# Designs tried in a protein design chat: VH-VL binders against GTPase-activating protein rrc-1 (rrc-1). Part 7

Target 1, 194 residues: GTPase-activating protein rrc-1 (rrc-1), of Caenorhabditis elegans (q20498r280to473)
Amino acid sequence: LELTDLYMRTGKKVPVIVEKCCASIEDQGIVTGIYRQCGIQSNIQRLRAKFDSGAEPDLHEFGQRDIYSVSSLLKQYFRQLPNPLFTYQAYPKLIEAFEKEDSLSEKVESLRFSLETMPEAHYRTAKFLMEHLTRLCKSKSLTDMTSKNLAIVWSPNLFRPPPTLNGADTHLLSGLNVHTAICDFFIENSESLF

## First folded at step 18 (VH-VL; from k47 with light chain P101L)

Design k54
Fold by OpenDDE, look of step 20:
Structure k54 (fold): chain C 194 residues (1-194), chain A 121 residues (1-121), chain B 112 residues (1-112)
Amino acid sequence: as target 1 above (194 residues)
Amino acid sequence: QVQLVQSGSELKKPGASVKVSCKASGYTFTDYYMNWVRQAPGQGLEWMGEIDTNTGKPNYADDFTGRFVFSLDTSVSTAYLQISSLKAEDTAVYYCARDDFYDLGYYFDYWGQGTLVTVSS
Amino acid sequence: DIVMTQSPDSLAVSLGERATINCKSSQSVLYESNNKNYLAWYQQKPGQPPKLLIYWASTRESGVPDRFSGSGSGTDFTLTISSLQAEDVAVYYCQQYYNWLTFGQGTKLEIK
C-alpha cells in the first residue's frame, strides 16, 4: 500500500508500524549492531501480518521482545513500498541538489526545498525516520552504529532510481554510492533539513 | 488440561465442501496461534498455515491458498478449516495444532486427534 | 522456503541399541541473535497425532524419556535414542520454524 493511500485511509501522517517500531527500538534497541543484524523471518512475517490487518500489536505479545526482528521489519516495510520513501519524483531533484551545491548552507537549502516537494505522507514519514536515526546516533558508543553505518544499511531501503533512469547512471562518492552519501547527510543534518 | 478436540470423519464427493472444527479447552484460546497440518495417506506432515486467534487473521502456506479457509468462533474456543471444491488429492487427515509462541518457538506442543476427510466419487 | 531432508527414510534397530536419525536444512535455522536453533522433533505412532519430543534442537519436552536427545546446529541435526524400546516404533519428523514452518519427509523406525 502506498504511503499516500495509507494516509488518506487512516488520517495518520506517519504509519503506525513506523511509529511503533521506532519507539520500540529507541526503548529497547540500543544494542550492538542495531539495524545491521538480521531478525528471524518467522517473527517478521507474523508481526507484519498483524500490522497489515490494522492491528497495533504489542511487541511483548510473544512473551519476549525480539528487537532485531523489529528492526528488520521496519527496514522491510520501507523496502516494499511501491513508491520509495524518497519518491521517484523527488529522486532526480535530490541527486542534483546534493551534487550541485558545494557549500553546506546551500546544500541544506536546496535539499530542504526538494524534500518539501514530496507528498505530505512521504515528507512526514521521512522526517520522522531521519529524526529517529539521528537520535539513535547519539548512542553510537553502545550500538557501534554511526550515521555512516546507518546510512549504509538504510539507503537501499529508502532510495530507488526511477524506472526511466538506468542503474548505470548512478554516481559514487568517496567509495559510497550517492544514495548512501545523501542518507548520511540527512541523518547528520536532520534538524536543518526537516 | 489442554485439549484439542476435532470433528468426526467426513466423506465427500469431488466438488463438494467440507468444514472441520477444532475445539480448544484447558487454556486461554486467544493467547495461542492455531495451526493446521495435512497428512495424506501414507505420506508426511504438511504445514497448511496458521490463524491468529486474537485477530482472526490467517496466514496460509503457499500450497494452501484459494480453496482453504481458516476461521474462528472465539465464543466457543473453536477453530475451523473449510475446504471448497474438493479434489481426490485432498483426501487426508487434517490436524489442528497449537504453537507455544510465548517461548518465541513455533513448535506444536498440543495436537488434535485428527480428522479424516475422504474425497471419493 | 527451507527444505528439510531426513536420513534415512527407514531404519531398523535392535532392542536396546542406539537409533540415530539425521535432519538437514537447506539453510541455517540458527538465529544468531539468541544462538538458538529453530528446530523440533516429533514422534508419530500409527493412528495417532504427532507428539512433540524436542524443541530448540536439544530441549526435551516434558514427559519425554531421557533416552531421547537432540543435537546439532545450523543445518545438521540429529535425533538419538540411546536404547531403543518397543514403544519407540514410530515415524519421526524434524521441523524448522525459522522461516515459516516445514517438516522433513519423516523417518520410519522399526525393530530389527
Scores: ipSAE 0.775, ipTM 0.891, lowest interface PAE 0.7, mean pLDDT 94
Fold by ESMFold2, look of step 20:
Structure k54 (fold): chain C 194 residues (1-194), chain A 121 residues (1-121), chain B 112 residues (1-112)
Amino acid sequence: as target 1 above (194 residues)
Amino acid sequence: QVQLVQSGSELKKPGASVKVSCKASGYTFTDYYMNWVRQAPGQGLEWMGEIDTNTGKPNYADDFTGRFVFSLDTSVSTAYLQISSLKAEDTAVYYCARDDFYDLGYYFDYWGQGTLVTVSS
Amino acid sequence: DIVMTQSPDSLAVSLGERATINCKSSQSVLYESNNKNYLAWYQQKPGQPPKLLIYWASTRESGVPDRFSGSGSGTDFTLTISSLQAEDVAVYYCQQYYNWLTFGQGTKLEIK
């Protein structure tokens, strides 16, 4: 299900699964390797099924036993979006703005412009997620997860080049490196970008 | 006292249908998944799948995605297993068993007594 | 899928003696984040449903006699009955619940 369709269905700009998982991780997920360590697949699948049914499971109780399945679920949710969080449509402009502009202020301005072209559900959800990751970086001494570490594990779930840009392995390898760099930049600069 | 009471044994012909019930008591029905486990004569235990008693959503093991249907009536704390187009191979004891979602342990602390379904011509 | 293999398939033990049943998983069932082994043991007496004996590899379910103990970690697990009683005649199953669930094929325990 597309984010825009989910927004139209529920009236919520940010999916409930995203809100609840982020809150749970800020509450109980200040642990070593959050978002890097994998959860248990069957726990993740059961939890996803409850959210897909609209049940809103008690993540405080669940997270006491397996917070890494909560963080794995959240990454899986974004990886499985039909149109990625930062959309196929905005992807070329975001890459261009990040790589072309060397001035920090011009880079922020150009990225902001491109981000604001995204549908409302994508923009609001991206804002919510990046601000979550920014707050989580304040606990890096407890989690061992710097903004760069978070960007490494998060960027594959947030950025996908449009199918027409899936060229030779050289292009894909270049895109993967820039995805981490942009993601790190978004985490470090979320206040000025959103 | 937790109890799972299943319906009585069934003798059916091939092609018929059967519906096994599992009535729960002594606990909050919607706090636990209900599972179905098959044991063919002389064989071991085989997990057939589960149903989330809170949402009503079933999840079937791969070999049980066809003629087997899980359902609920939460007003009477009862889970059902329906088997359509019965085959001789469906002859088995069928158990219901519960697990606690929030313990995140997929072990079954309480089982029904089992329902023997015999399919013969 | 995680395959659970029990050994032996059947076992005859004298009353009062120790019975040992082994269970091996095709993959580790130890979850590092909570340091728990996702393994259970069941007893099925003739004509009865299975009964939970052990969960988390070594925790006895309430009401289970202390002669039953579980041990092991990772891929290799053991159910031990320290002093066999006549009422212990049953088939014993191990079960992993690390990724969904699967049962071992069972071990039939008889009195010698």
Scores: ipSAE 0.626, ipTM 0.837, lowest interface PAE 1.6, mean pLDDT 91
Fold by OpenDDE, look of step 18:
Structure k54 (fold): chain C 194 residues (1-194), chain A 121 residues (1-121), chain B 112 residues (1-112)
Amino acid sequence: as target 1 above (194 residues)
Amino acid sequence: QVQLVQSGSELKKPGASVKVSCKASGYTFTDYYMNWVRQAPGQGLEWMGEIDTNTGKPNYADDFTGRFVFSLDTSVSTAYLQISSLKAEDTAVYYCARDDFYDLGYYFDYWGQGTLVTVSS
Amino acid sequence: DIVMTQSPDSLAVSLGERATINCKSSQSVLYESNNKNYLAWYQQKPGQPPKLLIYWASTRESGVPDRFSGSGSGTDFTLTISSLQAEDVAVYYCQQYYNWLTFGQGTKLEIK
């Protein structure tokens, strides 16, 4: 289901699954390798089914909290969006803005403008997720997850080149993982960007 | 004591439908997922899928989509398996089994006695 | 899907002797975060439903005799009956619950 369609149906600017998973992780997921460590597929599938049914499952219903399955569920949710969190439409604007040799302030302004062109559901969800990851970085001493580490893990789930763009136009073949760099920048500057 | 009691044997013709029931007692019905397992004559066990007893949401195994429907009547702590457009290869014993979705894994500590469904022209 | 393969398909053991049944998973069913193996063993006698024997690879279900034990980790598991009794004649199944649920094809255990 498209993020915008979900917003239209539920009136929630941020999906319940995103809010619940992020809250659970901030509360109980301050552990080593959060978002890198894989969860259990059976648990992930069962939780996903509950959220898809419109339920708001208590993540404690599995007894002992399986926080890595929760984090895996969250990544999977974004990965499976028909239109990525950072939309196909905004993708070229974000890449262009980031690659400009501007000052930090100019880069932030350009990216902020590009982000605001996204549909409301995507913008609000992106803001929510980046703020969540920024907060999580404050506990890097416990999790060993820096903004860069989180960006490495998350960028494949949040960015996807538009189908109309060939490989030459996406910078994926340049040897530089621009998606990871942009994601890292979003995490480090979320307060200024959103 | 925990009990799962299933409906009696069924004899059906190809193309017909059958509905098997599994009545639970001795525990809180909504605290456990209900599963269905098929066993063809002389063959092994096949997991068909599960149903969330809280929401009624079913999850089917890949080989058991379409003609197989899980449902509930929570007022009588009963789970149902309906098979439509029956085929000869559907001839098997069908079991209901519960699994604990709290602290324990998805293994089956209690089973129904099984229901034989025979499909023959 | 995780495929479970048991060996042997059939086994004949003398009374009082050790019976060993193996189960291999196509991928690991060990969860690294809790170091638990998502593997169960069942016993099925003719005309009866399966009976749970072992879960978490090595934990014996309540009421199961001490002669039954489970061992192994990752992809290789073993059910052992230390001293075979007449009532142990049955088909035994392993089952993973790491990624959905799948059973082994079963092992028929008979008295030699």
Scores: ipSAE 0.796, ipTM 0.898, lowest interface PAE 0.7, mean pLDDT 94
Fold by ESMFold2, look of step 19:
Structure k54 (fold): chain C 194 residues (1-194), chain A 121 residues (1-121), chain B 112 residues (1-112)
Amino acid sequence: as target 1 above (194 residues)
Amino acid sequence: QVQLVQSGSELKKPGASVKVSCKASGYTFTDYYMNWVRQAPGQGLEWMGEIDTNTGKPNYADDFTGRFVFSLDTSVSTAYLQISSLKAEDTAVYYCARDDFYDLGYYFDYWGQGTLVTVSS
Amino acid sequence: DIVMTQSPDSLAVSLGERATINCKSSQSVLYESNNKNYLAWYQQKPGQPPKLLIYWASTRESGVPDRFSGSGSGTDFTLTISSLQAEDVAVYYCQQYYNWLTFGQGTKLEIK
């Protein structure tokens, strides 16, 4: 289900699964390698099915046993969005703004404008997630996860070039490094960007 | 005390349908997944899949995604297995078994007594 | 799928003697994050449903006699009955639950 459709159906700008998983991770997930270590696939699938059905699983109880499945579920949720979190539509402008050789303040301003072109559900969910990751970076001495480490594991789940850009043009825009770099920039600068 | 009581043996002809029931007592039915396990005569155990008794959503093992349907009636704490278009190779004992979602382990602490379904001409 | 292979397929053991049944998984069922082995053992007597004996590889289910114990880690597991009794004649199954679940083919235990 697309984020805008979910927002129209529920009235919630941030999906319940995103809110609850982030809260669970901040409560119980200050552990080594959070978001880097994989959970157990059957636990993830059962938990996803409960959320998809509108159930309210007790993530405190679940997370006591397998917090890495909670973090894996959250990554999977974003990876499976029909339109990625940062949307196909905003993707070219975000990459262009990030790669342009500007002053830091001009880069932030240009990225802010491009982010604001996204639908409200995408914008609010992106803000929520980036702020979560920014807060999590403050615990890197406990988790061994720097902003760069988080960007490495998160960027594949957040950015996809539009299918038309995946043709011949994708070779010029490709490079997992750019997705990691922009993700890292978003984590480090979320307060000024959102 | 926890109990899973299944419906009685069935003798069916090929092409018929059967519905096996599994009535739970002694615990909160919607707190546990219900699983179905098949055992053909003289053979081992095959997990057929599960149903989330809280949401009603089934999940079938790959070999059981066609003619097998799991359902519930939570008002009487009962799970059902329906098999359509019965074949001779469906002859087996069918067990229900529960697991606790929050233990995060798929081990089954209680099983029904089993229901023998025999399919023959 | 994780394939579970038991050995032997059948064994006969004298009353009062030790019985051992082995179970091997095609991949590790140890979850390093919590250091638990996702393995269970069941006993099935003739005409009865399976009964849970052991979970997490070595934890005895409530009401299971002390003579039953589980051991092993990763891919290799053992069920041990320290002093066989007549009532222990059954087929024994191991089961992984690391990724969904699969059962071993079973080991028939008889009295010699």
Scores: ipSAE 0.657, ipTM 0.855, lowest interface PAE 1.5, mean pLDDT 91

## First folded at step 19 (VH-VL; from k54 with heavy chain N54D, light chain E32S)

Design k57
Fold by OpenDDE, look of step 20:
Structure k57 (fold): chain C 194 residues (1-194), chain A 121 residues (1-121), chain B 112 residues (1-112)
Amino acid sequence: as target 1 above (194 residues)
Amino acid sequence: QVQLVQSGSELKKPGASVKVSCKASGYTFTDYYMNWVRQAPGQGLEWMGEIDTDTGKPNYADDFTGRFVFSLDTSVSTAYLQISSLKAEDTAVYYCARDDFYDLGYYFDYWGQGTLVTVSS
Amino acid sequence: DIVMTQSPDSLAVSLGERATINCKSSQSVLYSSNNKNYLAWYQQKPGQPPKLLIYWASTRESGVPDRFSGSGSGTDFTLTISSLQAEDVAVYYCQQYYNWLTFGQGTKLEIK
């Protein structure tokens, strides 16, 4: 289901599954390798089914916690969106803005403008997620997850080239995929961008 | 005492439908997932899928989509398995089984006695 | 899908002797975060439903005799009956619950 369609149906700008997973992770997921460590597929599938049914499962349900399954569920949710969190439409604008501007202030301004062109549901959800990841970075001493590490894990789930673009046009920055670099930039500058 | 009691044996013709029931007692029905397991004559156990007894949402194994439907009547703590367009290869004993999810273990601590469904011309 | 393969398919053991059944998974069913193996063993006697014997690879279900034990980790698991009794004649199944649920093909245990 598209984020925009979900917003239209529920009136919630940020999906419940995103809010609940992020809250759970901030509360219980300040552990080593959060978002990098894989969860249990059976638990992920069961939790996803509950959210898809319109339920709001207690992530303390079943008498135990499985925080890595929750984090995996969240990544899977974004990966499976028909239109990525950072939309196909915004994708070329984001890439251009990131590569064109050398000044930090100009880059922030250009990216902010590009982000605001996205549908409301995508923008709000992106803002929510980036702010969540920024908060997690404050606990890097406990999780060993820097903004760069989080970007490496998350960028494949948040960015996809539009189908009309040739996949042969790969962009690299400082040895990292351009998607990872942009995602890292979003995490480090979320307060200025959103 | 926890008990799962299933409906009696069924004899059906190809193309017909069958509905097997599994009545639970001795525990809170909506606190546990119910699973269905098939066993053809002289063969092994096959997990068919599960149903969330709280929401009614079923999850089917890949080989058991389409003709197989899980449902509930929570008012009588009963789970149902319906098989439509029956085939000869559907001849098997069907079990309902409860999983103990409190420790996040999807193993089956209690089983129904099984229901034989025979499909024959 | 995780494929469970038991060995042997059939086994004949003398009364009072040790019976050993092996189960191999196509991928690891060990969860690194809690160090638990998502593996169970069942006993099925003729005309009866399966009975849970072992879960978490090595935890014995309540009421199960001490002669039954489970061991192993990752992809290789073993069910052991230290001293075979007449009532132990049955088909035994392993089951993983790491990724969905799948059973081994079963091992028929008979008295020699």
Scores: ipSAE 0.650, ipTM 0.854, lowest interface PAE 0.8, mean pLDDT 93
Fold by ESMFold2, look of step 19:
Structure k57 (fold): chain C 194 residues (1-194), chain A 121 residues (1-121), chain B 112 residues (1-112)
Amino acid sequence: as target 1 above (194 residues)
Amino acid sequence: QVQLVQSGSELKKPGASVKVSCKASGYTFTDYYMNWVRQAPGQGLEWMGEIDTDTGKPNYADDFTGRFVFSLDTSVSTAYLQISSLKAEDTAVYYCARDDFYDLGYYFDYWGQGTLVTVSS
Amino acid sequence: DIVMTQSPDSLAVSLGERATINCKSSQSVLYSSNNKNYLAWYQQKPGQPPKLLIYWASTRESGVPDRFSGSGSGTDFTLTISSLQAEDVAVYYCQQYYNWLTFGQGTKLEIK
């Protein structure tokens, strides 16, 4: 389900799964390699199915046993969105604004403008997620996860180039460095961007 | 006390269908996954899949994605296994077994007594 | 899929003697995030359903006699019965639950 459709059905601009997983990670997930280490596939699949069905699993109890499956679930959720978090529509403008040789102030302004073109559910969820990742960077001495490390593991889940009618975007290795770089920039500058 | 009580043995002809029941008591039925395990005569244990008793969503092991259907009646705390188009090779004991989602271990602390399904011409 | 291989396929042990059953997984079932081995052992006596003996490789289920113990880590696991009793005649199965689940082929234990 697309984020805007979910918002229209529930009235919630940030999906419950995103809110609950971020809260769980901030409570119990200040651990080595959070978001880098993979969870157990069967735990992830069962947990996702419960959220998809509208059940409300106890993430405090679950996370006591397997927090890495909570963090893996959250990444998987974003990776599987029909329209990625930063949308196919905003993607070219975000990349263009990021790569333009501007002062920091001008770059932030251009990116902020492009981010504000996204649908409300995408904008609010992006704000929520980036603020979460920014807060996690304060714990890098405990997690071994800097903003750059978080960007490496998060960017593949957040950015997809628009599909083409001929399917030419199936192998986008040339974009990997820019996705990490813009993600890192968003994490480091979330206060100014959102 | 936890109990899983299965329906009695079945004798069927090839091509028929069978529905095995597993009635749970002594715990909250929807708090645990229900699993089905097959044991052919003289052979080992084979996990067939699970059903989430809270959501009703089944998940089948790869070899069991065809003629096998899991279902529930939560009003009577009962899980069902239905096998269609029975073949001689379906002759086996079929067990139900539960696991606790929050233990995050797929080990089965309670099992039904088993239901022998015999398929012969 | 994680394949579980038990050895031996069968054994006969005298009453009061030690029985040892081995289980090997095709890949590690040790989860580094909680440092637990995702491995269980079951006993199936003739005409009965399986009964859980051991979980997390070495934790004995409630009501299981202390002569049963589990050991090992990663890919190599052992079930030990320290002093065999007549009621221990059964088939024993290991089971991994690291990624979904699979059973070993079973080990038949009989009295000499």
Scores: ipSAE 0.637, ipTM 0.842, lowest interface PAE 1.5, mean pLDDT 91

